# Ledger of designs, part 145: VHH binders against o75319

Target 1, 181 residues: o75319
Amino acid sequence: GNHIPERWKDYLPVGQRMPGTRFIAFKVPLQKSFEKKLAPEECFSPLDLFNKIREQNEELGLIIDLTYTQRYYKPEDLPETVPYLKIFTVGHQVPDDETIFKFKHAVNGFLKENKDNDKLIGVHCTHGLNRTGYLICRYLIDVEGVRPDDAIELFNRCRGHCLERQNYIEDLQNGPIRKNW

## First folded at step 10 (VHH)

Design hp9 (framework vhh_4orz_3)
Fold by ESMFold2-Fast, scan of step 10:
Structure hp9 (fold): chain B 181 residues (1-181), chain A 120 residues (1-120)
Amino acid sequence: as target 1 above (181 residues)
Amino acid sequence: EVQLVESGGGLVQAGGSLRLFCAASGFTFSYYAMAWLRQAPGKRREWVALITSYGSTDYADSVKDRFTISRDNAKNTVSLQMNSLKPEDTAIYFCAKGTLPRYSSEFDYWGQGTQVTVSS
């Protein structure tokens, strides 16, 4: 009875670490109950996520979940040692200033507390593309002073898929810098 | 440097109310779960209330429907509204930082505590 998210199978499960940052993006993991409708090569559970990141010689220190639901997997499906942060984000519209503020604060807090390690911030929405790419790029532009086009190119290359939503791309390129401090 | 400072404790008559405050600094407050614990004389420290980074709350059975935990991420403050107080609620109340953003059963930092005394 659990339905797989629309177009979920069209996207690469996990991207690569974005060089010069602590970010890695991926699509939503699906708990074991979804596997009855998936071929073995299509499965991407929370366990599969951690295995794929280990295969890249990386380690997760934080997961930020941008989906508006917990039906795909539950925090209890993750290792208890890995922090999990939920930021409820509605798809289609550009994330509001409160959502951007929460994301920036979570990232800054992680970076302060993980100065002595190389652990990654894993960010996902349903497809790990539009909401995920927007918030990562918004952080790089507003906090790290990266040029919008450079941030978008870096995300697209490392995720293995290009940001699709034109309103998100336009906001990143031409929208105001969000100063939440 | 992580710092948690409690305030709002005092003496109150049974059936009365108190509001406790905890001012947090030295970490990204909105990222972590926050909790209140209490310790009565001669007893072990017990958990009272928890609020996760996304605003979900949970309470010990002894305080359900009487206590309300809340947070203000803009001010880095967590609060505990205590209603219908009983003599059994007399304790030192501690603010605690969770180790995780979600529901956390482990805490890594505590404040010095604030005394709450409920007279019969």
Scores: ipSAE 0.000, ipTM 0.120, lowest interface PAE 17.9, mean pLDDT 87

Design hq1 (framework vhh_4orz_3)
Fold by ESMFold2-Fast, scan of step 10:
Structure hq1 (fold): chain B 181 residues (1-181), chain A 119 residues (1-119)
Amino acid sequence: as target 1 above (181 residues)
Amino acid sequence: EVQLVESGGGLVQAGGSLRLFCAASGFTFSSYWMAWLRQAPGKRREWVALITWSGSTDYADSVKDRFTISRDNAKNTVSLQMNSLKPEDTAIYFCAAKPYSGLRTYDYWGQGTQVTVSS
């Protein structure tokens, strides 16, 4: 389907790199077939994503796609040199431990392989906000030892939008640290 | 007119080293990802190494730790240092360029330079 996701137009396409980390968050890119339903200034294709990141003098080394669908764009729409990882996550629910560990494993693997460069890990769900922000913050809290409120503030500032889902915020602030891999 | 001109190919003994060069003109070199691909006799073209516009590098598993790609944006050149060469590295080596914002295709290709590794 060519149906634009609800509220997708309400969010900035790409945030800024989160300082002190390799993370950058963005909303889901939409392949060319969606452009018939968008004004030129609303378009955000995979090509537009890479152009916007380059405009920030940054470079993607990995994309982690957290959406529960494959309809918005295909991995084939990305440069062949940028690894793509799909982690199917449902909206509304705090991601389960298996999902959290899969995300952490992918991030740790990327960082070990990319010690000699400054390439970014791009993370997105539909809006690049709730599932995206949760998993990035969870990584910073559990692996990097960042205080929950500091992780959330950093994400909100760099994404340009605040985490909206109260259950996600509550889990980050008051939930247990997931230390097992 | 866009040109990519490879040089530095030749005949070397197994275990030897060789350095390939690619001189680029006719496009904004500093804005392009540069790659080396090779084609062995009777085989399909395979990707060997990539360097991004920012200088980050990636390599095929078959050449990791043996080959090093580098670029000089002031001179519009990309080079490939090949160490510990094996007979199976024998191929025509091609320089190719793509924009960072491009998809899975190279916009520009050189004519290739022959590398022959004897055992």
Scores: ipSAE 0.000, ipTM 0.140, lowest interface PAE 17.2, mean pLDDT 87

Design hq10 (framework vhh_4orz_3)
Fold by ESMFold2-Fast, scan of step 10:
Structure hq10 (fold): chain B 181 residues (1-181), chain A 121 residues (1-121)
Amino acid sequence: as target 1 above (181 residues)
Amino acid sequence: EVQLVESGGGLVQAGGSLRLFCAASGFTFSSYWMAWLRQAPGKRREWVALITWSGSTDYADSVKDRFTISRDNAKNTVSLQMNSLKPEDTAIYFCAAGRFSHPYTKAYDYWGQGTQVTVSS
């Protein structure tokens, strides 16, 4: 059904580009069928996403959708020129190693193919916070060698919301580096 | 031209009530979460209350169940209803606008000039 996700309205639609990276995080866009349950100022459709990113003088080159559902919007609601990748992740749980490696592979592939431009990798889950922040920070720590606290602080500042789930934060700070990348 | 202008401060006796208002202009008010912070003389600014653009609220433990934050997006106004006031609530109260849901002082993009609240014993 067309139920608005729990607490979805509480989060900023789109964060800022994370400086020194190609990442930008946002909450899940909601297709037109959800708009009857939203005030005009609460709407955040796929079109609204691209408009807000353009307002920041940025351009999306890839969207990575981490939600466990396809009910919020369809890939065909996105511009044909922007690749869409679905990685199914369950909320509340730290993503498993397979999911982490899929994310890293997608990011590395995008960066290799887009070395001659400055397009962004857009990453979202339902709120664009816990699963999204975890996977972005995990990439920065494991692949880019960023210190865990620095990665978390950078994500929190740019997303405009702090990572909420203690199990995610604990894994980032004290968990093992996933070395397959 | 971005401005946040507070009003409604004053002197009140312990147990009394005050309502603070903040008028915002020069930015897309409905896209920002709004907060109230306070600063007693010689102290750092302390977060008091937060309201998201959707109307969800959060409060510091010291004011929970006594203070209520609300917003009017049509008028670009945020307000703070303060009930059961205590002498320790005496401070300059600041309105702030930010893109962050965390109540850190450093997280706010815009600040008002503040309004004085004095609670006598």
Scores: ipSAE 0.000, ipTM 0.123, lowest interface PAE 16.8, mean pLDDT 86

Design hq11 (framework vhh_4orz_3)
Fold by ESMFold2-Fast, scan of step 10:
Structure hq11 (fold): chain B 181 residues (1-181), chain A 120 residues (1-120)
Amino acid sequence: as target 1 above (181 residues)
Amino acid sequence: EVQLVESGGGLVQAGGSLRLFCAASGFTFSSYWMAWLRQAPGKRREWVALITWSGSTDYADSVKDRFTISRDNAKNTVSLQMNSLKPEDTAIYFCATYKSGPLRYSFDYWGQGTQVTVSS
């Protein structure tokens, strides 16, 4: 199984930091074994991720991996100094309340422990778009009181790609606020 | 004691340039995000430019491509280079620190301000 994820090449590797937040979104890094199926300019390994973040003069303090698989890269491919959190999230469905709760708690814990630095929370799913964008926006809306349209626009602009899943967008705009966990 | 001292404001003709400076003291400057805010007559105070402790920058849409924020951590200084100035840029400009957290509007240690006036 070292098949490149469907449409993975269609997306920019890394977005920009979302201003006023600690979030940065990216597509899933692919370990060295995938490079046989990629042109040199298409490669995006864990090392490439950290080089691109450094080129933006940013520093990762946490990676949250929302993919439902461990086949793309191993936590051992990341620097030991950067915590890694796996939240298994199925695609296409709006994440359930348990998943939303886990994401919120991870973010809140990171911010509490990192109040005196400017390190980023890196969030990715396969494309760094739908599951990633949903959970970041859900956090901003529910915890930080950001207006839904403002959260979505900020994510879309910084990721460089718009959220594609209409059910995710609908839930963010008109769904219940999950503020009391 | 925390102090922020803005300077560099003045009167300039439309299309001109000005460079604003903020001298900071009394806190660990290199650990703080720094911002420039402005307040025009009849308007609320608005954010203009932000620079993180590592030097990453963000700008309000109204000033993108015209203004450049920079910092010198060794000198505890934030600067704002303003090019292609417009009458709409007329305001008192304030230096501020951003609070840690995900929201843009959390600012502390407000500077006293420096007046910028752009003639038509």
Scores: ipSAE 0.000, ipTM 0.141, lowest interface PAE 15.1, mean pLDDT 85

Design hq12 (framework vhh_4orz_3)
Fold by ESMFold2-Fast, scan of step 10:
Structure hq12 (fold): chain B 181 residues (1-181), chain A 119 residues (1-119)
Amino acid sequence: as target 1 above (181 residues)
Amino acid sequence: EVQLVESGGGLVQAGGSLRLFCAASGFTFSSYWMAWLRQAPGKRREWVALITWSGSTDYADSVKDRFTISRDNAKNTVSLQMNSLKPEDTAIYFCAAVSRPYGTKYQYWGQGTQVTVSS
């Protein structure tokens, strides 16, 4: 339906690029059919996403969509020049190892193909917070060797909202490194 | 052959209205974001309005609430409704298919249509 996701309005549309990385996080864009339930200043369409990224003097090279639905917007709403990857992830539970490895593989592939540019990997779930923050931090910890508390702090600061799910935070801080790709 | 053909330009008095049309052919129109840009005498080309594949729109601050962009994917057309025209809106207006939504880089361009607003 045309119902706005619960608490979606509570979150900033787009965070800032995470310094030292190629990541930027945002909440799910909503296609035009949702706009009748939103004030003009609350709208955040796929177009609004790209405008806000441009306003930060950044450019998207990949979007990774972690939502468990396809109802909020269509990949066709994105420029043809920006690849779109869907990784269906269930909310509330820590993503499984298969999901983690798929995310890592996609990020590593993008970075290999984009050595000569500074394009960003945009990552979102519904709110651009828990699943999004978990997978970005997990990548930084496992692949780039960032200390868990530093990864979480960096994400929280750049997203403008703190990771909320204690089970996600606990896994990042005390869980095992997923070394097998 | 790829073509974008603008029409609807002309002379109008300040406070008046014009509707511009752009007919597209030779590419998969429904897959492209479409834009209108303008070039005023002695100035650089500037972006005016943009519409995504799904119909989401954005506007330059100078034209917001006065101009409305729309598209018809069945007819391969994009339109720009211009209301409350000002002498400052005088320019050649270009239709473009967006290769990238950032800046002024576009894949296909029309020839432009002249809009002149007299005071």
Scores: ipSAE 0.000, ipTM 0.153, lowest interface PAE 15.6, mean pLDDT 86

Design hq13 (framework vhh_4orz_3)
Fold by ESMFold2-Fast, scan of step 10:
Structure hq13 (fold): chain B 181 residues (1-181), chain A 120 residues (1-120)
Amino acid sequence: as target 1 above (181 residues)
Amino acid sequence: EVQLVESGGGLVQAGGSLRLFCAASGFTFSSYWMAWLRQAPGKRREWVALITWSGSTDYADSVKDRFTISRDNAKNTVSLQMNSLKPEDTAIYFCAKTLSYRPGHSFDYWGQGTQVTVSS
């Protein structure tokens, strides 16, 4: 159904662009059918997402959806000009190496095809925090050579919320580098 | 903990050259973007040159084709080769570290700076 995700209202809809990267993180947009359960100031539809990105003078070139469901919105609710990629990831557990590889491959492909513009890669899970922050930080650490603590600090600052799952943080700080790019 | 120490500044005649050095310590140098910024008397600090962790470079329009930024990850140093210097290049030059930079963004850490003076 149209049940609002647990704690969804506790998070800022969209963060700031992560400087020096093409990443911007946000919580899952909710299609119009959810708006009957939301106050006007709580609404965050796919249209609202694009309006908020434009308000920051930014433009989305790709959306990567990490949720394990399609009930919150449909790809058809997005502008036809913005590619959409679904990577099904289960919450609570650290994403597996296959998922990490898919994410890295999608990001690298986008960057190669968008070398001549400044369009952003929008990444979200349900809250735009744990799975989202993990995969963005994992990319920065493994592909760009960023120190784990610096990647986490940058994500937390730009998202406006700190990564919450200790197992995700532990894997980023002390886990092996995945050389699968 | 984190230290950035600039050197190589001095007085030079217009058309001359200088090479600035920045010695970095207290962090994993190869994981950071490094930049040079400058501040002329009575003006705001401005970005001059940037080098990413992968070695890609970018320059302000005012210094393109005259300045070259480079890094040595084995020695934890970043340098700025300044050729064809102009009086307008007179400023205190600062080394900075960041995970990223674009016009309007801040840097994570700054050095003390080294003075460059160019006589006409």
Scores: ipSAE 0.000, ipTM 0.130, lowest interface PAE 14.5, mean pLDDT 85

Design hq2 (framework vhh_4orz_3)
Fold by ESMFold2-Fast, scan of step 10:
Structure hq2 (fold): chain B 181 residues (1-181), chain A 119 residues (1-119)
Amino acid sequence: as target 1 above (181 residues)
Amino acid sequence: EVQLVESGGGLVQAGGSLRLFCAASGFTFSSYWMAWLRQAPGKRREWVALITWSGSTDYADSVKDRFTISRDNAKNTVSLQMNSLKPEDTAIYFCARGYTPKSLYFDYWGQGTQVTVSS
């Protein structure tokens, strides 16, 4: 379907690279069939995503799609040179340990293969905020040893929007470290 | 361009101390993790000390309690205070920018500074 996701227009399309990391977060790109419901300045297609990343003098090396749907855009809408990984995550619930493990494994694999370049890992869910912010922060806390409050502050600042789900924030601050990679 | 320039190496007797400095330029220093790694003759590079952007530190077991890493964000410098030096600490010491205590994720390295510890 062509229904614009709820509140999708409320969020900035793309955040800034999170300094000290390879992460950049953004909201879900919408394929051309959605554009009839959008003003020109509201459009954010896969092509628009890559143009906005380029405007920041950055380059994507991987996209991790955390949405629980394939309706917004297809992998074929992305440049052939950029790997695409789908990790199905349900909204509202803290991602389970298997999902967290899949995310960590994908990030670690990308970093090992891309240690000689500065390409970014692009991460998105529907709004590029709650599931996206949770998994990025969980990686920084569990794998890289960042303090929870520092990880959350860095994500919020670079995304341009603060994590909204209290259960996600609570798990990041006070939940167990997941040693599953 | 990203540049990392080490200094402070030299020859010192066992039990002595040295302080290494790394001057960073070409990036927002305060936003990155910084590390010191070393490479002894005929051996692999090994990680020695790490400092995160929040100031948290971590050390390899071989240098714990003898070495202290610190950073000065106003001067864009990271330093390594080395105390109770041993002949086994003889190596070229490298400053690195990165995301993790593992060399796998360091993206820029300096040219290194030689530290020689005589018995």
Scores: ipSAE 0.005, ipTM 0.179, lowest interface PAE 13.5, mean pLDDT 86

Design hq3 (framework vhh_4orz_3)
Fold by ESMFold2-Fast, scan of step 10:
Structure hq3 (fold): chain B 181 residues (1-181), chain A 119 residues (1-119)
Amino acid sequence: as target 1 above (181 residues)
Amino acid sequence: EVQLVESGGGLVQAGGSLRLFCAASGFTFSSYWMAWLRQAPGKRREWVALITWSGSTDYADSVKDRFTISRDNAKNTVSLQMNSLKPEDTAIYFCAAHKYPTGFSYDYWGQGTQVTVSS
C-alpha cells in the first residue's frame, strides 16, 4: 500500500523563501498513486509543489531530498530542467558530519553555478521540518555566520512550523561549528 | 587511505586527441569537486578544468572548447577528453579533489600523468 506518512497532513505543504538566502523548505511531495487516500485540498504532488512555488513568484533550481526512501515520488516526476539530489538521512538522529558536509557542498556548488539567477534551493524531508530545518540552519550558522537563535527563528517563521526535535535544537544552539564544510 | 591515480597520458601529434582518467579511492567521491591541473616544464601548476558534485563544468580560457571534463560517480572516476591538442598543452596533468571550495586549496592530489604534444 500507499501509506501516507505519519502526521504528513499536519504540515503546511510549502514555506516561504527564507529572506537573505536561496532556501525554501517544504514537506515531501506525494506522487499521484497517493491521491486516492487524500481529499482534493490535501493533495501535494510534485506538480503541486512547482505550482505553489510559482504562485510565490519564485523558481526552483535544485531539489535536495533528505528522505531515507524513494517511495513518495520519483525524480522523473520532476521537470527535466530542475536538478534532483538525494541525501539519505535517518529521522530522529542529528545528521552526521558526512551528511552535513554533503549538504554544504550541494548548496555551495549550486550557489557557484547560479550566480547569474535568483533560483531557489528546495529542501525537504518527510515533513520539511526537523531534518530539513536542521541542515538549513546548520548551513546558515557554519557557513554564513548567522547566530543559532536567529537561524532557527528565521526557519520557523518561513516554514510556518517550529522545529520540534530538542536534540536538533540543542546541537544548533550549543553544538560544535562545522565551519570548513 | 586516500588515492587519486591518473592514467591515459602519452605522446600525440599536434591536432590529435587524448583521454585522461583519474581513479579515486578512500573518500566519498560523489561529495567532492574534481579538477584537472597541469604543470609545464619550468612553470607553476595551472588550473585546467573543474567539475562540481552536480556535474557543472568550468574551464581555463586556454582549453575552452577543446577539453571536456566528466565524472562517473558509480566508478569513482573523473575524465578529461582533450581534443585539438597543441604543443603548448605539453605538461604533467594532475587530478585533484576538494571537499569544500573555501579558497582554491585542494584536499587530495594525484601523482600526475605526462602529456607530450609534438609539433
Scores: ipSAE 0.000, ipTM 0.091, lowest interface PAE 18.6, mean pLDDT 86

Design hq4 (framework vhh_4orz_3)
Fold by ESMFold2-Fast, scan of step 10:
Parts: structure tokens; sequence; C-alpha cells
Structure hq4 (fold): chain B 181 residues (1-181), chain A 120 residues (1-120)
């Protein structure tokens, strides 16, 4: 139904662009049917997302939705000019290699096609924190050669909230680099 | 205008210590990675030490445990503490900076260098 995700109100709607990258992270936008359960200042619709990104003098070129549900908003609620990619991920578990490789492929494809602009890749899960932070950091570590602690600190600072799941943090710091894709 | 100005070089005996400084201006220092590279006579430039915008450090194997890189964001300064110096450390030492970027791995700006000479 129209239930607000647990703890969704506790998180900042949109982080800042991660400097030196094309990434920006945010929590899941909620379509109009959720607004009757929210105060005006708590609303964060797809329209609100684009307004907040524009206020940062940034522009979205791709949205990657990592949630395991379609109930929060529909792709049709987004501007037709912005591509939308759904990668179904389950919370609590470190994403599997297939999911990691799909994310990397999408990011690499976007960067190759958008060399002549500065448009951003927007990434979200429910809170825009654990699954979102894991996959962005995994990309920076495995593809860009960023040190794990630097990737995590960059994400935490720009998102405005720290990665919470210890198993995700442990995998980023001590897990194998996935370069076979 | 971006400027990096090195100081602290000089002549020192083997086993001695030197501290190099790099004063930065013309950019948002706290957002940039800072590095030291060196060039010995007749050789190509080699990387020595790196400090990221977050304060994480990395070192070439040849200087690990002897050199320490640090930064002071309030003063826009990066420093290299050089201990247990060897004749092989003789080189011109360059301060360099870069913004992390997925588009490239090269340094954006360089200083003019400061000479370090280690005598036996």
Amino acid sequence: as target 1 above (181 residues)
Amino acid sequence: EVQLVESGGGLVQAGGSLRLFCAASGFTFSSYWMAWLRQAPGKRREWVALITWSGSTDYADSVKDRFTISRDNAKNTVSLQMNSLKPEDTAIYFCATRLYSPKGTEYDYWGQGTQVTVSS
C-alpha cells in the first residue's frame, strides 16, 4: 500500500554530487498518493527531486533505482528525457556479482555516451544509503582504483549520512575486487 | 592563478632528516589530492607520497616507514617529513595536486621543485 518506508523521514532527501565523479545519491521519491501521510515540508516527490538537483546547479542524465519494489513511484512520474534503470536488490545482503556487474555496465555505458556533458548518475535505494553507497563505492574501488576508506568517506560526506551496514563496509574494505566483467 | 611553492630542501648527511613544505594558492585546497614526486639526475620523475582530500596516505615502497606526508587545510599547506635519508633519496622534489576524476589519473598542477641532496 501507501505506507511510508520505515525511517524514510530520518534521511536527507538528496545528497551533494560526489566531487570528481558523476554520482549523486538520494532517498526514494514518493509519488502523490503518499502526500496525505506527509507534512508539506516532508514531501519528496519525483518533481521535488529534480527541483533540488537543479538548485545545486546539477542535471540528471540517468536514474538507477535499486529498490525491490515499484510501489513508491513509477518511471512515468519522471521526465521523459531522463533514462531510468531498475536493478532489483534485496536489503541487508551484500549485492551479488551479477548485480554489481550490471551496475558497473550501466555506469560505464552512461559515461561513454555522455563524455561531452556533465550530467549526473542519480542512484537510490529506499534510504539512499546502504545499497546505494555500497554500489557507488564498489564502482569507485573496482573500476576507478579508489582506496576503500576514501570511497566510503567521500560517499558519507556527500550523502550526509554514514553507511550503516557493517557487512557492506567489511566487504568494501576487505572483500575481493570484482574485475571479471 | 593556481600556485604551488615548495621549500625546505637542502644538503643533509645520510641518516639525517629534512622537512619539505608546499604552499598552495588559487584553488579550493581541501578538495584536492596532494602528492610529492621526485626526479633524480638522468632519471624520469617517480611518485613518492600521496595524501587524499580525506587525509588518507600512501607511499612508494622505497620510502615507506621513513617518510610521512601531512596536510593543513587551514594553512593550505602539505608537508613531507623525511627521516633516515639515504644518498638514493637525492633528487628534485615536486609538489603536485589533482582533483579525483574518473576521466584521468594525471596531476593538474605542479610546483617548480626543491633540491634535496644527501651526502654519504
Scores: ipSAE 0.005, ipTM 0.215, lowest interface PAE 11.2, mean pLDDT 87

Design hq5 (framework vhh_4orz_3)
Fold by ESMFold2-Fast, scan of step 10:
Formats: structure tokens, C-alpha cells, sequence
Structure hq5 (fold): chain B 181 residues (1-181), chain A 119 residues (1-119)
């Protein structure tokens, strides 16, 4: 059947909430058809995602899926109460301004509509690291005025893994602030 | 109880300076965005300055280079230093707090402090 994404097992399933924000990052959940290739302790289904968030005394209010595929799990595998947003992003390249704009608008809309609760914005790509970390850090830098190195350090610490792609890191540290939102 | 209490307002002549203070209590101040907004007589409330939980700042174009927002997380205070004041800066100034990036919404508000700039 379906193959496990390369290096997927090398990453922690879910990071910690990023303090002072509504963000939590995780790797892509895998539907039941993938479980035959995984040991019980390696399984990370949509149900496992919600259980791990609950174990942290947190609650998801939105999932933003940055993968370029719909093969790993279906939106129907998620609770009806949690909105799902797909933003198709190509790996390896820094996300373009249109993608950054879409991400910022989704985050801002969620925050405005969820002022009366403490629900989190869950963000993932395949590994929950490079595209995920880039867009979260880009939001913190451009919208929240966080210094680039502080945003990167906060993401790395809370995700439990450091951003790997040098072009992403370089754009965050030295690239222009994107004022479009 | 949650409280935001402003102080430091008053009457000042054009070209003068004032420093506003906001004392916060009843919430985890260091985790909140802090902002200053103002409302002139007969006008809508407008945002003037914002400071993130990490200390980064942003300003409305009308106050750039004249106003400076700062915070002291050890004392649970946010301050607004206002220089080169103009008659059009006359307004009630409000301190506000938000858990998340504020898109026109704030979780907590102070009662306001009057600033009057004479020509």
C-alpha cells in the first residue's frame, strides 16, 4: 500500500504550544491504511493527534494543512467542530507572497472569531518543520513584530526540532517584511 | 479581578510632552499584547501604538517618531511617551490588552485618561 513519508518517523508527533501565541505544530497525521507499516508506538492518526493535544491540556480550534497532497488523511477523519484549511505549498522553495498572505489571513480570521476561548491553531506540513516553521515564524515576524532570531528560537524549542532548510532560515532572518495581509 | 488603570494624562501646550502609564493586574501580563488607543470628542476610537508580548513595537502613521510605547513585565506596566504633541492629539487615551494579535478586538480595557493639547 501507501508508503510512510520519508523521515516521518524521525520527528516528534506534536510539539508544545508556542507561549504567547495560539500556535502548535505537528507532523502530518496518517490514516488507518498506514498503520500496517507502523509499530503501535509509532502510530499517529488524526485521533492520536487530538489525544496528544488533550494530554497537554490544550484544544484545537483550527487545522492548517500545508501539504501538497490529500493522501495522508481526509478532513472527514477530523472532528466536525474543528475547521480544516488546506493551503497547498510546494516543498523546498520559500513559500510565495500569495501563500504567506493566505496563511496570515486565515490566522487573523481565526483569532478574531476565537477571542472568547483559548483554542489553538494547529499547523502541519509533512514533518511539521520547514514549511510549518517558516509560515509560523513569518507570521510572528511580520504581524506580531517578533525579532527573526527570537521567532526561530521559539519555534525550534516548542517543536522539539530545528528548522533544517537554510533558504527558509535566510529569508526569515534577512528577507523583506511582507506587509500584505 | 482584571484591571487596567491609566494615569499621566493632563493639559499640555503644543510641542510639549506627556508620559502615560497603565498598571495591569489580575492576568498573566507578560503573555499579552498591550496597546494604546485614543478617542477624540465625536470621533471613533483609533489605535495609536502596540507592543507585543516579546517587546516589539508598531505605531499608527499619525504618531510615528513622536510616541514610544514600552513595557515592564516585572512591574506589570505599559507606558506611552508622547513627544511633540499637537492639538489633534487631544483625546481620551485607553490602555488595552489582548491574548492574541488584535484585529480590532481587545480582551481587557482601561477606563481611559484625558490628554488635552492646547494650541
Amino acid sequence: as target 1 above (181 residues)
Amino acid sequence: EVQLVESGGGLVQAGGSLRLFCAASGFTFSSYWMAWLRQAPGKRREWVALITWSGSTDYADSVKDRFTISRDNAKNTVSLQMNSLKPEDTAIYFCAASKTYPLGHYDYWGQGTQVTVSS
Scores: ipSAE 0.000, ipTM 0.130, lowest interface PAE 15.7, mean pLDDT 87

Design hq6 (framework vhh_4orz_3)
Fold by ESMFold2-Fast, scan of step 10:
Structure hq6 (fold): chain B 181 residues (1-181), chain A 119 residues (1-119)
Amino acid sequence: as target 1 above (181 residues)
Amino acid sequence: EVQLVESGGGLVQAGGSLRLFCAASGFTFSSYWMAWLRQAPGKRREWVALITWSGSTDYADSVKDRFTISRDNAKNTVSLQMNSLKPEDTAIYFCAKYPGRSTFEYDYWGQGTQVTVSS
């Protein structure tokens, strides 16, 4: 259906680039059919996403969609020049090792292929907060050696909203290291 | 517009100490990780020390327990305190913004400062 995701309006559409990384986080864009349930200033379509990224003088090179649904927008609503990757993640549970490995593999592949440009990896779930923040922070901790509290603070500051799920925060701070290199 | 200017290098005897400084300008210093790297004659450039924007640190095994990296966000400076210097520490030392536009690369290197350790 055309129902707006719960609490979707409570979150800023797009965060800022996380300094020292290629990551930018945002909430799920909503296709045209949702606009009748939104005021003009609440609209955030795929087109609006790219306009807001350009307003920050940034450019998207990859979108990673972490939602467990295809109802909100279609990959065909995105420019053909921007790769799109779907990683199905269930909300509320900490992503499993397979999901974490897929995310790391996609990020590493993008970075290797984009060494000579400054294009961003855009990551979103429904709200661009819990699943999104978890996987970005997990990458920074496991691959980049960032201290958990530093990764979480950086994400929270740049997203403009703090990670809300205590189980995600506890796993980032005290969970086992997932080694894949 | 990004500039990194290193200073503090010089000649010291083995077992001595030096403190290197890096003055940064042209970017929001407090929001970026900073690193020290070195390059000895005929060798590959190697990473030495890293400090996150919040002050957490990491070191290469070869310098662990001898070197200390620190930062002053009010002055936009990063420093490297080098103790118990060895002849193999002889190198040009570079300050770098880490990471820049890539998690695998440093961007905006400084000109470097020469450190020479005599036996």
Scores: ipSAE 0.000, ipTM 0.123, lowest interface PAE 17.3, mean pLDDT 84

Design hq7 (framework vhh_4orz_3)
Fold by ESMFold2-Fast, scan of step 10:
Structure hq7 (fold): chain B 181 residues (1-181), chain A 120 residues (1-120)
Amino acid sequence: as target 1 above (181 residues)
Amino acid sequence: EVQLVESGGGLVQAGGSLRLFCAASGFTFSSYWMAWLRQAPGKRREWVALITWSGSTDYADSVKDRFTISRDNAKNTVSLQMNSLKPEDTAIYFCAAQTYKLSPGRYDYWGQGTQVTVSS
């Protein structure tokens, strides 16, 4: 059973760095066993991820995995020098306050420990779009004081795909600021 | 030391063209959104054009289809190609760099400006 996630092929593998931030978003990498179901140009393994990041003259310092599964790749498939954080996040629902807090805590910790370099925080869910875009935008709005429409537009342009879930967009635009502690 | 240095301003006749350049130094140029703003005599400074680090562009309605913004990340330069110039385009043109870490419309860095004068 190595089934490719539904619509996974429809999305760009890696977006661009979001300017003024340390964020870069991408779709879930698929370990080598999935490549039997993919054309060579469709492959996006953990190795392919790091190659594409290097092609942009960027370097990953942290990966935050928001998928609600462990079947797509193993943390051991990543370089030992890059920390990996799993935050199990259910799709379709706006992430709860505990999930938002965990994400903010991880980002703040990384930035504090990496203020002397320009390494990126890589964030992904299955498609690198809805859960990924929501949590990045929520961080920018709540922590960095970015206007909601600007955060969403920045994410959409850099990811190369627009946030699709209306409940996520509505929460970002009109929902309460979460002052997590 | 952070610097934004504009060049290419001058006198041009209505209907003519002019290209402005902005040379950036002292910051990670490729990570910043670059903008052009202008200020006419006795008027408020207004936004003209924006380019993201990825090359996405946006323009004020007054210059849409006449002006083109571009960037060269290898040379740390942003440019503004101005076509079909009108007397109303007469202003000092400023280069600015911004990030979304600050409130919208706030710029981290500004140039000193370059004068553009369009004669009738």
Scores: ipSAE 0.000, ipTM 0.131, lowest interface PAE 15.0, mean pLDDT 86

